VH-VL binders against Arf-GAP with Rho-GAP domain, ANK repeat and PH domain-containing protein 1 (ARAP1). Designs and how they scored, part 18

Target 1, 186 residues: Arf-GAP with Rho-GAP domain, ANK repeat and PH domain-containing protein 1 (ARAP1), of Homo sapiens (Human) (q96p48r954to1139)
Amino acid sequence: ASMGDTLSEQQLGDSDIPVIVYRCVDYITQCGLTSEGIYRKCGQTSKTQRLLESLRQDARSVHLKEGEQHVDDVSSALKRFLRDLPDGLFTRAQRLTWLEASEIEDEEEKVSRYRELLVRLPPVNRATVKALISHLYCVQCFSDTNQMNVHNLAIVFGPTLFQTDGQDYKAGRVVEDLINHYVVVF
Below, E stands for the ipSAE of ESMFold2; O stands for the ipSAE of OpenDDE; V2 stands for 0.75 times the mean of E and O plus 0.25 times the DockQ between their complexes.

## First folded at step 23 (VH-VL; framework fv_felzartamab)

Design j1 (from g1 with heavy chain S50D, light chain D94S; at its last look DockQ between E and O 0.82; V2 from the best seeds 0.00; counts 0 for: pae E 3.6 > 2)
Fold by OpenDDE, look of step 23:
Structure j1 (fold): chain C 186 residues (1-186), chain A 121 residues (1-121), chain B 107 residues (1-107)
Amino acid sequence: as target 1 above (186 residues)
Amino acid sequence: QVQLVESGGGLVQPGGSLRLSCAASGFTFDYYAMNWVRQAPGKGLEWVSDIWGSGGFKYYADSVKGRFTISRDNSKNTLYLQMNSLRAEDTAVYYCARDLYTDLGWYFDSWGQGTLVTVSS
Amino acid sequence: DIELTQPPSVSVAPGQTARISCSGDNIGDKWVYWYQQKPGQAPVLVIYEDSDRPSGIPERFSGSNSGNTATLTISGTQAEDEADYYCQVWDSSSDYVFGGGTKLTVL
C-alpha cells in the first residue's frame, strides 16, 4: 500500500480538519447513515482510488452529491485515506500508549488516560479524531437500520486507524471506547 | 497461536437436524467476525454463514437461509451452527474460519480442521 | 452475482513457474484472496489483497489482479506446493465468493 502525505500537509478547513475527511464524513452523514452495512461494505477499488486521488489532489474542488457517488466508494476512500497516513492518525509515537490504555480496567482511569493522550496528539490529529469519532457516534445511532453498532464499527476502524491487519483487538477496543465515551472524552 | 476446533459432525437423515460447534482460542474472540465455510466431498469451498463479534448481526448464503442458524457465545469463545431441515446437498466438511478486515476486503486468515456432516437415508 | 472461474488443473515441473488464473467480471475492482489446501487439511491463506503474503508464506508465492483476471504465481515450484488452490472475493450482494479451485500437480 502506498502512503500519502502527512495529515498536517493536507488541505485544512477552519477547524484544522483535513477537507478530504470533512468531505467524506459530510457526504456519509447526509447520504449514508441509514445505508445497510455502511463502512462494512467495500466500494469498487477503481472508483475508490479515483475518488481518493481527486480528493488528495484538491479536496476543496471535489463536490460529493447524492446519486453521483456510491456511499461505499466514499466510505472506502475515507478508510483508505486514514489507513495510508504515514504517521497514522494516532501517530507512531503514541500508538502503543493508546493500545495500552485500552487495557485499563477502571473506566474513570481509562477515560482520564484517553484525555491525556488526546492532548499529546498534534492539533490536526486531535481535531480529526474528534470529528471522526463524532461521526461514528452518529452512525451507530442508526444501528437498527444500518446494522453498524459501536462494536461493529470498532471491528472495522480499529485496523484502519491503527494500520493493522486485524490481528490486534486492542485497536478496535480503543475505537469502541472513544465512541462509547465520546461525550466525556472530548 | 490461533486455534479453531470444530465438533458436532456426524451422520443424519434427510430432514434431520444437527448442531456444530467451534471452540476458539489464542485470540480475543469477541472482536472478530466468525464464519462457517463448507466443502462437499471432492468439491470446492462454499461460504455458509458469518456472525459479527457482538452476535447481533448474522448473514447467510441463499442455499441455507431459513434452515441454518449461526450463533456465538463469547463467554465460552464458541461458535455454533444449528442446521435444520438437512438435505443431501448439505453433506460436507464444515470449517469455522476467522474473518479479518482490511480497508477494502474481508478474508479468512485462520481455519479449523473441519467436521464432517453426512446427510443420507 | 459474481462468479469466479479457475482452471480445474495445472501441471508444472519442479523448479518451473506455475500460474493459476481466477477470472470474473471486473474482478480487478475487488481484492482477491488465495488459499492453499492440501489433501485432508484445512485451507491456508497464501495471498491477500491481490498480492500481499501473510507471514510464513514463501516469497515464491505472488499474486496479481487486473481487468477480469487474477493470477496466483508460484516461482520455482516445489513438490510441497502440490495442492488445491482457491481464489476468493468479497461481494456486497453475495458476501464471500470462491472460485472452483485448481489442482496443482508437480510432475
Scores: ipSAE 0.567, ipTM 0.864, lowest interface PAE 1.3, mean pLDDT 94
Fold by ESMFold2, look of step 23:
Structure j1 (fold): chain C 186 residues (1-186), chain A 121 residues (1-121), chain B 107 residues (1-107)
Amino acid sequence: as target 1 above (186 residues)
Amino acid sequence: QVQLVESGGGLVQPGGSLRLSCAASGFTFDYYAMNWVRQAPGKGLEWVSDIWGSGGFKYYADSVKGRFTISRDNSKNTLYLQMNSLRAEDTAVYYCARDLYTDLGWYFDSWGQGTLVTVSS
Amino acid sequence: DIELTQPPSVSVAPGQTARISCSGDNIGDKWVYWYQQKPGQAPVLVIYEDSDRPSGIPERFSGSNSGNTATLTISGTQAEDEADYYCQVWDSSSDYVFGGGTKLTVL
């Protein structure tokens, strides 16, 4: 019905990723990689909502500035954007298939299955998954300082990306697997 | 469903030590942060400590820092609280609780039945 | 360090609406969680993220949060609702913070 309802309805950057995602990821990469508990912490709801509404209205016009935006507000805006996607990042149609793939015991078979599932995603979704997982790989590289290793990121992003209540560990396992196997999967 | 069962409470003299255990079942233990929350008799709830799934990140309330140590053994699905230098103010029912995250925040969705620690001469 | 203040007690007649407040500096910018605790029992989550109900919690429980006050509302209060109620926030400097608790009495 309105702009911003799905990923493909967002303003897109050069690589078919939503500008909202790019702005948030870029800011966290520049200012947040050494922040203790990045992504675990939640920003203030009013600041997060204001930022998110600005980005949804015209993401290209928003320029995040370190002195004006707290990293936790930006990380919360990104998480909220992903959580609010009507069809989800992995789509409703494929959600169960992704979760079932996490249960494959043979590692080579599981990685191959993830590659197949990525090809089936809409192009914007696939590009966004790659950009996000690449970013999370970078975040965990600083885990000795920020405390956010792969497992801890998966606890946060599993429910966020698969839009669950966190009761089922499969969503976290998918995220963990994608980060751990980033080079081979992507 | 999710079950959390605390044990190890009892009577101890001031300055003494106790080790609490929480046996977990019904969920994949290492995927969840775990917490201790206490309640003094007739008083309210007070958060004590948390430990994240990998066991690397630990945080403590100021009232217990340096005296209490949280730990977990993921192979046994068990959470621990080592309490040293106990004081009368530590007298409470101690609950273990599971964190749940939904990208909007952190909260305790499941609680054990509690174990009583009494610190008295 | 945010500090959460609740009235020590609230009394309501059966069938009436109970309102339990939780006050804190700028609490409206935090997510608020509410727990019910009956005597001799562990707490049970009744409201999360200001206003959402977990499955299995009766629709008569609702919540709101703005400014410096969050409120748990129980409409059509029943005798089994008699319990202690605690608000909780997550705070980056103090982790988990609970209010002092409110005893709801249904007369």
Scores: ipSAE 0.405, ipTM 0.755, lowest interface PAE 3.6, mean pLDDT 88
ESMFold2 (binder alone), look of step 23: mean pLDDT 91; pTM 0.928

Design j2 (from g5 with heavy chain G56S, light chain W31Y; at its last look DockQ between E and O 0.83; V2 from the best seeds 0.00; counts 0 for: pae E 2.9 > 2)
Fold by ESMFold2, look of step 23:
Structure j2 (fold): chain C 186 residues (1-186), chain A 121 residues (1-121), chain B 107 residues (1-107)
Amino acid sequence: as target 1 above (186 residues)
Amino acid sequence: QVQLVESGGGLVQPGGSLRLSCAASGFTFDYYYMNWVRQAPGKGLEWVSDIWGSGSFKYYADSVKGRFTISRDNSKNTLYLQMNSLRAEDTAVYYCARDLYTDLGWYFDSWGQGTLVTVSS
Amino acid sequence: DIELTQPPSVSVAPGQTARISCSGDNIGDKYVYWYQQKPGQAPVLVIYEDSDRPSGIPERFSGSNSGNTATLTISGTQAEDEADYYCQVWDSSSDYVFGGGTKLTVL
């Protein structure tokens, strides 16, 4: 229930996905898919932090209602939550292996390697990766309106999910690959 | 080592056109948003335009909208600014800048040396 | 949309602390970035996300942001710190917005 908690230490929903993640993804899916620049735009720092604090304290008690929360504040809370995970979504132990997999030249070999790496993740992490990539796949389906195609989402979510300073392009490559090959990988 | 080198500046009469180029090296160009920022002589910095990674999406300051077109060629690692219908107010040093995302924010982590555009009769 | 106001100039003696303000309506709800520009050179990022230093920036540079004011602080100011300093925010309607700049003189 705090910023330092691992992913599995969060309040979990029926499918073993953190309630924080479910709340934010569900809200963005309902209200944000046509919002120009969704996920690239940042919410207000104070509103984002207050929302995130409420979700961390008791995510089950927080009800996101259209008109009460700006979509950019909710998307920023989700990004901040993922950025602040102490071991990261892909875990510290597996992070380098994921990044190096993005450099595999043969596309079918690369996809097979991503499937192997997903199985090695803790169950909550794997479920959360699938939920996030499924959501981002839906977001890019509206890219003609929201401007967030696969490549643009990868630029934002690479550093977010791998907790980097953004100068290592491989994090973006992994996210881009997972979205592009969503059907085959998941 | 990230390098950004602008070119194409010069002297132009009002109503004229110029095309600026920015040659990028030392990084994977298409994984970064790119920007033009200008600075009139003795004045401050003004954001001009931004183009997203694949080049599909472009945004402009109100002062240049409809007159300037940003573009990129990722196969050549080059950013462009086509400037049409130039005015005296467009006189400035034009900087190419790389946009970096981390921790809920965007910032210009790398800048070129700039190229001077002078619009005068 | 937000407008950023900086003092046109700030003067400090060598070794003293310089403080450069950047004022904007509710600027504390945005991340603030600071750029140093020495004569004839391109801007260089010295503070990002209100208070963080990029690699290679001396620890004498620090920043804060709350309410309507962000501040760049230079402790133990040196002659080479003499430059123009710009604050910048991202705004949802205008994208990137810069302050007017502050000339720091070390005398």
Scores: ipSAE 0.503, ipTM 0.798, lowest interface PAE 2.9, mean pLDDT 89
Fold by OpenDDE, look of step 23:
Order: sequence, then C-alpha cells, then structure tokens
Structure j2 (fold): chain C 186 residues (1-186), chain A 121 residues (1-121), chain B 107 residues (1-107)
Amino acid sequence: as target 1 above (186 residues)
Amino acid sequence: QVQLVESGGGLVQPGGSLRLSCAASGFTFDYYYMNWVRQAPGKGLEWVSDIWGSGSFKYYADSVKGRFTISRDNSKNTLYLQMNSLRAEDTAVYYCARDLYTDLGWYFDSWGQGTLVTVSS
Amino acid sequence: DIELTQPPSVSVAPGQTARISCSGDNIGDKYVYWYQQKPGQAPVLVIYEDSDRPSGIPERFSGSNSGNTATLTISGTQAEDEADYYCQVWDSSSDYVFGGGTKLTVL
C-alpha cells in the first residue's frame, strides 16, 4: 500500500467529507446498489489506479458518469483510498481502542463505547465514517440482489478500514457493529 | 495457529455420494470465506467451491454445479462439501482453504493437508 | 474465461536464479498469487498481490506482473525450493483460476 495525503488534507465538501469519498459513494449509490458482489469484486488495477490518481489530483473536477466507469473500478478506488490513508480512517492512535470495543459483550455498553470513540475522532474522520457506514447500510438493504449482507460487507471493509491483511477478525466486527447499530451510534 | 483438517474421503462408485468435512481451528471461523480446491492425481489445482462467512452465499465451479453443495456450521467451526452424482473425473485430493481479503484481491493463505476421493467402479 | 499458462517444467542449478512465468490475457490488470507445493504436501502461499511475501517466506522469492505475463523469481535457488509452483488469479466471471503448474527442478 502506498502512503497518500492525510484525510484532512483532501478536498473537503460542505459536510467535512472528502470529495473523493463523496464522488465514489454517490456513484455507487446510483449505479452499484444492485450490482452482484459490489465491493467484493475488484476492478481492473490499471483503471482503478488511473481513477484514483485523478480523484487524488482534483476530485472536484472528476465527474463519474454511468456507463463511463465500471462500478467495480470505482468501488476499488474507494477501498484503496481508504486503505492508503497514512493515519487510517479510525486513526492510528484510536485503532486498538476500536478493535477492543468490538469485544464488549453487552450491546448497550458497546454502543456507548462506539459513541465515545466517535467523539474522539477528528471531525473529518468522524464525518467520513458516518457517511461510509450510512452508505454500507444502504448497500446491505439490497443484499437479496447484490449478495452483500452486513456480515459480507464487514469481512471486506474490516481489513480495508483498519489496514490489516484480514487476519484480525475484530476489524470486521467493528464494521458489522457500526452498520447494524447505525441509527443508535450516529 | 491456523489449522484445517479435512476428512470424509474414500472410495466411491460412479454415481455415488460422499460428504467431506473440514475442521477449522486457530481463528474466528465465521469471519472468513472458506473454499474447496481439488487436485487430480498428477494434475494441477482446481477451485471447486466457496462459501461466505455467514454461509448465505455460495459459488461453484461449472464442473461441479448441480452436483456439489458447500455448507458450513460456524458453531462447530466446520466446512462441508456434499458431493452427489460423482464421476471418475472427480477423483482428486480435496483441500480445504481459507480465503483472505485485502482491498485489492482474494487469496488462499491457509490449506489443509487434503483428503483423497477416489471414484472408480 | 481467462486461462493461465505456465511452462510444465523449469530447471536451475543451485545458487542460480529461477524464473517461472504465468501468462494470461491482460493479467497485468489483475493481482497474481503464487503457491508452492512440495510432493505429498498442501500448497503454500509464497507471493500475494503480484509481489508481496507472506511472513516466513524467504526474501529470495519475488514476483512481478505486467502486460500478459506474471513472473515468480527465486534468486539463489536452494535444493528445498524444488517443488511445483502454481499461479492464481481471481476473476469476476470465473472466480479462482489456477495455472497448470510448473515443476521446478534444482539440479
């Protein structure tokens, strides 16, 4: 994985969400919610890389259009962007505390802990996490069609968001918890 | 440490059925995709089937579609492969393999030692 | 459907560099994975995502992928490296695809 600019150094929209994240999420929402295996399937590396480079250079000038970009390239660009964050979406300082929170057995206590941890995130990170989890919640609503339920999305995004190689299951559990408890956590 | 132990292999006649099992340990089983990969004697590796962590979604190679059924019991950390209508060309060592995901791809990081299935009259 | 082609066999003297190719249409746009299999044993992952090594894999193992060919390179080949090697890709239409395998003989 390559080291990119920090999340706060990105072009930001009105809600403190990086425009690159918004562009990808918006496109996938419009064109990819019913795509089988969305976020599980990988795009072509060359196309994904070119798209990601364009977005990193000037996300505001990139306009994704249906039929011009494959949804898997866009989803792969989003995942790679998130994985390549130097400090990670949940920050290096808070990474372990998030993973530990996933091991709390009492659901009410766990939700409370996640709320506390969200407050500790920088505003841009917090806004981005909220936007991403909201989007994933929408994706799983179409799981009968796209075959991506909450658990499957968690398996994919756990390693991505916590920058692991997939060996730590707690990363996926955090994502699963955030999606399942989206309404009460955010 | 990650361990995968296959069982259930043996000799079966063409048209017969066999059920393979894979006992997993050393990791949180339900957070990983699991696969069956087979290898005919003296031949290469062939992917057979995979099942997602929750067990909700399953995929098969064309060569086994309609005949094989993959399943898992997460409470027992066990992967299964029900093989029906077996053919001579199904003769192979069957491996259980754990699938890891990174943001850009899928690969098998852990394999069992395999169990031999022989289909012969 | 994508197909991966490997040479059936490659021979190398101890200490020399072995190169095993894996050819497929535009496989440079996919990530390639490599597995080592010794006689009577299960496959072992030696390279993932074209060029990354799992922990425990010697540094003499390296990988590259561009255009239509991926290559597994073993520098300073040792006797214990004698094995079958398989390349693999993931495809949206075919799921997991393996090459035919290459037998590496250390002379």
Scores: ipSAE 0.369, ipTM 0.792, lowest interface PAE 2.2, mean pLDDT 93
ESMFold2 (binder alone), look of step 23: mean pLDDT 91; pTM 0.915

Design j3 (from g5 with heavy chain L100F, light chain W31Y; at its last look DockQ between E and O 0.71; V2 from the best seeds 0.00; counts 0 for: pae E 2.6 > 2)
Fold by OpenDDE, look of step 23:
Structure j3 (fold): chain C 186 residues (1-186), chain A 121 residues (1-121), chain B 107 residues (1-107)
Amino acid sequence: as target 1 above (186 residues)
Amino acid sequence: QVQLVESGGGLVQPGGSLRLSCAASGFTFDYYYMNWVRQAPGKGLEWVSDIWGSGGFKYYADSVKGRFTISRDNSKNTLYLQMNSLRAEDTAVYYCARDFYTDLGWYFDSWGQGTLVTVSS
Amino acid sequence: DIELTQPPSVSVAPGQTARISCSGDNIGDKYVYWYQQKPGQAPVLVIYEDSDRPSGIPERFSGSNSGNTATLTISGTQAEDEADYYCQVWDSSSDYVFGGGTKLTVL
């Protein structure tokens, strides 16, 4: 069950990215890029929940510091936040169109379609997607160390971002495509 | 409908080798992590090994490390388990199981019917 | 390494409530999953994330997890519920960990 406020209702930074997302992504970028199994490994439920509650209450007042938070708790908090979005990161209205785009065989056409779909997203969602995919692109650059290549990240984030019950592979495919074509899509 | 069908089980002597297969259908195979779980006769479930969707990353239980090798052929929608240096304690029904992901955990949402491996002199 | 302990057996009369425990150090900080296994059959997921039911699982199945104990509860137990039940967690160090299993007998 998805619970929480919409992205637009969150504390937003200067780039229309929710502060909660920025805090988590920033921390993982600093402390977790070389962590084996980053985003695959799960945090402790109690710690993750407490962190997520704090971030939801006032993300600006939360300071994540190296050594104080386990990276898996932070990553789990981020994933849960994204999964619990009432309308989803790609919005409920556009979800199916994103999934359908993943079935386009021509790569140039597919990239063009993703660009079109991004423009249809609300500004906060678009900014958040860009920030997240950029971050995941960075994570996969260290796949030799953290064992999280593009495909592995897609398997993890597909269900999370599209709020599927893991039954639709197209969710992962979209994420995989966005990471692989990050430079040309964004 | 998700289907997993194991094969390759049988009788083998200690120190012998056996290769198990699991044929998958009803889902996009390469977008799921796959597992082997075994169950000795009259005993409980024991996780054996998993392999990621791309096939590049593999994990093993301590009890089988160095002896078992998990692999997959995504073009054939098939999971494999190469078992070498088999021991009597490896006697079990071996299940193929599909992995399912949540924010804070992994579990098995689909299982095959299993294939029996008996290691005996 | 985390270990999960289950009672070897639990008996219940038809229509009564069965409770199967799964104990482990700080298990409340992990999601617990439950599987049902009938004789000669493969395991079937009956509870995920402590208390959620997969589609097709009867409402009489429920789960809870706190402290050091997770519990599978079957209210209004029926004859077809007779089976072995296994709890399972995922651990970063040990990967998948199963309990020893509990045989539920419906009298």
Scores: ipSAE 0.389, ipTM 0.801, lowest interface PAE 2.2, mean pLDDT 93
Fold by ESMFold2, look of step 23:
Structure j3 (fold): chain C 186 residues (1-186), chain A 121 residues (1-121), chain B 107 residues (1-107)
Amino acid sequence: as target 1 above (186 residues)
Amino acid sequence: QVQLVESGGGLVQPGGSLRLSCAASGFTFDYYYMNWVRQAPGKGLEWVSDIWGSGGFKYYADSVKGRFTISRDNSKNTLYLQMNSLRAEDTAVYYCARDFYTDLGWYFDSWGQGTLVTVSS
Amino acid sequence: DIELTQPPSVSVAPGQTARISCSGDNIGDKYVYWYQQKPGQAPVLVIYEDSDRPSGIPERFSGSNSGNTATLTISGTQAEDEADYYCQVWDSSSDYVFGGGTKLTVL
């Protein structure tokens, strides 16, 4: 439960999704979908670090309560968790292949390639990608209120999920494509 | 090679209008949030306005709300600032600045050389 | 809204260490960015995320941030380091906040 633990070393829920991911996603789904700038905004460093430390120690024991946790602290804890994964959500072995798939011009071929790449991910990684993309799809459904449409979410989550050295347009395109094509890819 | 080139500055009377442009090159423009930051002569930096990558979401400092409008044309790689009802305190060098995201935050990684706006009567 | 306070000026002899402070309520709970601005030029990022250097920034530039104070430190200060230095944070009640700037003079 220390920094740098792999995804499969986390406490896992019933669907092979890390409990830390589920806790954060569930809280933001219940309390954060109408929050302006959700995921673009950063939480307070000390509160985010304390929350992440608690989740890493024993995610099952952490209960996020409306009014006690700011949505930006929870969103920042989730982003930090994903950034700190030793091999990343899409794995270092598959990173280039995912990024190159985003440049396929034919949309049907691109979607087919993403489906193939998802099958090749470890089961925990695949389940986590599906849960995250499903969540981000829900977030963008409220974009008239929260201002986070698919494109804006992709800018934030591209580097976070692919662990690039800052903003990366190919990584953003993968995330954008997965959200836009959620129904047919997953 | 990231480049940002501002234009459209000049001398204007109080109550007048100006339109600033920033031509961007060397990067995928629509993937970046863009900003205007200004600096009055002999003074510090002041954030003016922010526009998000898709161009639909815009934010302004309180000092310019209702008078300034930020916009972008992603097909032309150009950022704009329409400045109306100009006041003497709007006199400044106006910089075009690119937001850069790491998973820890946002900052200005690239700046233009600026364009001078002088409001004088 | 957080307000960032910097000393108006700092003077150091060549080769000495310059320390430029940036004070704000709970600034240690935010990431701090530092910009260098030489006369007639646009600002250049020299420190990001409290303590990290962009590629091409000399190792003599370092940063720290805790409590109510962030500090830019320039060790072995050179004449070319003479410039204005600005701290910046992002704040949830307003987007970007800059300090007032510090003029570094190298005698």
Scores: ipSAE 0.512, ipTM 0.798, lowest interface PAE 2.6, mean pLDDT 89
ESMFold2 (binder alone), look of step 23: mean pLDDT 90; pTM 0.897

Design j4 (from g5 with heavy chain Y33H; at its last look DockQ between E and O 0.88; V2 from the best seeds 0.00; counts 0 for: pae E 4.2 > 2)
Fold by OpenDDE, look of step 23:
Structure j4 (fold): chain C 186 residues (1-186), chain A 121 residues (1-121), chain B 107 residues (1-107)
Amino acid sequence: as target 1 above (186 residues)
Amino acid sequence: QVQLVESGGGLVQPGGSLRLSCAASGFTFDYYHMNWVRQAPGKGLEWVSDIWGSGGFKYYADSVKGRFTISRDNSKNTLYLQMNSLRAEDTAVYYCARDLYTDLGWYFDSWGQGTLVTVSS
Amino acid sequence: DIELTQPPSVSVAPGQTARISCSGDNIGDKWVYWYQQKPGQAPVLVIYEDSDRPSGIPERFSGSNSGNTATLTISGTQAEDEADYYCQVWDSSSDYVFGGGTKLTVL
């Protein structure tokens, strides 16, 4: 699979969040929070790819509307975008340090470490991580309906955000920790 | 290394019950979905059931729904399959398999050696 | 419901290329996974996401997927490649779906 452009090369909104991420997150927030298996279910590859190409071409010109796009295609486009980042959302340089932080047993120390690591991220990456984790926090609030609790979301987004094949559980743990400690970490 | 070891298979009469176990080692068990897949003698693979890492969500094939119950004990790194109201067509080798997720896909990267269940009068 | 169709058997001479097809409606819109199963053994993943190889799988194994057909290709087929091969997809409605399997015989 080919890697996309860097995160900082994307069309950025006022908060340094790529518009492509904002469009997808906004749509899913409006239309997908109560969707069973949101982010677990996969969209159609062809539709997802076309949507992703449109978003990458000009995210500001793409207007996702309820009923026009399947929520699973949008969620898949978002995941694929994040997975295809050349340097990854947490950057190649910081990837291992994030995974190592997940092994810290003391919760206060772990939270402090995550804060330190966030400061080390480029501004666009930091803003994007915050926006994404905030969104996932909202998604898990509806876990009784959508069946996507924090742990389930972590299993999905761990491999996506850290660009793994799913064998490294620490990736999921980082995501789980960030969601669970969203208020104190961000 | 990832290891999965099934047990509990055997001979049972139609209408009987059997409980299978799968002992997992070599990985952080609760961060992976687990599955049962069966194979009738001389036949192909058939997905039976899966359970999410947290154990809170379970799915079943239509052929076993209402009769089989999947469960897990993460403290023991063990997967279970309670099989009730067994039928002759349930005769198969039952495999436990670890479920991985990548971009837009779920698949089985690790399998046990299986345990044979024979349903016969 | 999605159904995957495989040829029941394929034969190839040693060193030749074996091709195993997996057909399904719009299968090109899904990820396809392939498993190898030797007699008396458990299945082993040989291809994931249409064309990617797990660690330890020889480079002679490759996969493709487009339209209504996915294909497992084994170049320079060896005697040890004789086995049953199964394709599999994930579906939001049907969960996991396997093909019927193909017996590959190396002559």
Scores: ipSAE 0.366, ipTM 0.792, lowest interface PAE 1.9, mean pLDDT 93
Fold by ESMFold2, look of step 23:
Structure j4 (fold): chain C 186 residues (1-186), chain A 121 residues (1-121), chain B 107 residues (1-107)
Amino acid sequence: as target 1 above (186 residues)
Amino acid sequence: QVQLVESGGGLVQPGGSLRLSCAASGFTFDYYHMNWVRQAPGKGLEWVSDIWGSGGFKYYADSVKGRFTISRDNSKNTLYLQMNSLRAEDTAVYYCARDLYTDLGWYFDSWGQGTLVTVSS
Amino acid sequence: DIELTQPPSVSVAPGQTARISCSGDNIGDKWVYWYQQKPGQAPVLVIYEDSDRPSGIPERFSGSNSGNTATLTISGTQAEDEADYYCQVWDSSSDYVFGGGTKLTVL
């Protein structure tokens, strides 16, 4: 099912974000924002796996070039990397508290709770969440073209980031809330 | 528990129209893409159409394009299929199905009981 | 545009191993899902992502996928396993593609 090293064991770039995450996000930002169904579509499993293997060996040495990598293979590699994290991006210890926070009725209280939970994350995890949510906010800005609005992104990234089987709607709600309230939360 | 209940099937003449409904409960409906899948008598499964969570984007199998319209009302947790210009080959049990995303793929985790559409003179 | 081919039927004796194939051009580059459908019932997922079992599916169900063929394997086949079985892939050009189905008979 999933495998990979912890975030603290990754090569880190500026702002303490794993290089593998930065490479994928940067490529999608440059080449994928107008791609219909970005992140909903899946790349080929063999190409995704080979890309992941190269990034895991030495992410700093991997340079993603337009025309050499299909956008869907890069997006799948990023999703697989996040899915494979042994402790998850939001950590397994905090998973339930994040999911329960999504059920808070008062919107201001919910946003405040998300800010508190972000502070409790390890620094690399927190920086990575901010980078990912910032990227997803950018993706949904092109939703008239790529068809990936906040709801559609949440359907994909909820299970991916919280490592669920997709049946728990709360994971999607957390992602949607973070994108919708990006400026206030981060 | 997730429940999907189809209705609106029946007997209709070729060239006629029919509207199918699927009432959903037990999950937050607008966070899931929804599908229609059909099965002709004695035949296999055939995907018909999907509609994305917000209801903005819709896709159709080539065999039904221009004749069928998928829609959803997220405030009522209901999925619809408007079928126009019906043909004999549209005779099938029509299933409402929810897809899930995990590990780089999409699959149907929940299905309704189906509703039979018969197109014959 | 991938097309999935399954044998129309497979027969096995109780306790023996059933193998149901699903053939498609480079199907090994896609995740394969398997559904069981008993008469008069809706399909039920029995294998996802080539080889994984959903909660509640017996260990005797297993799957593999490589090259041009995916295979559903049922070890120690029981009478209750008699059903139609469908493979399915996600394809960007066709969305959901099903195989034609295989009737498993346990005699």
Scores: ipSAE 0.334, ipTM 0.730, lowest interface PAE 4.2, mean pLDDT 88
ESMFold2 (binder alone), look of step 23: mean pLDDT 91; pTM 0.929

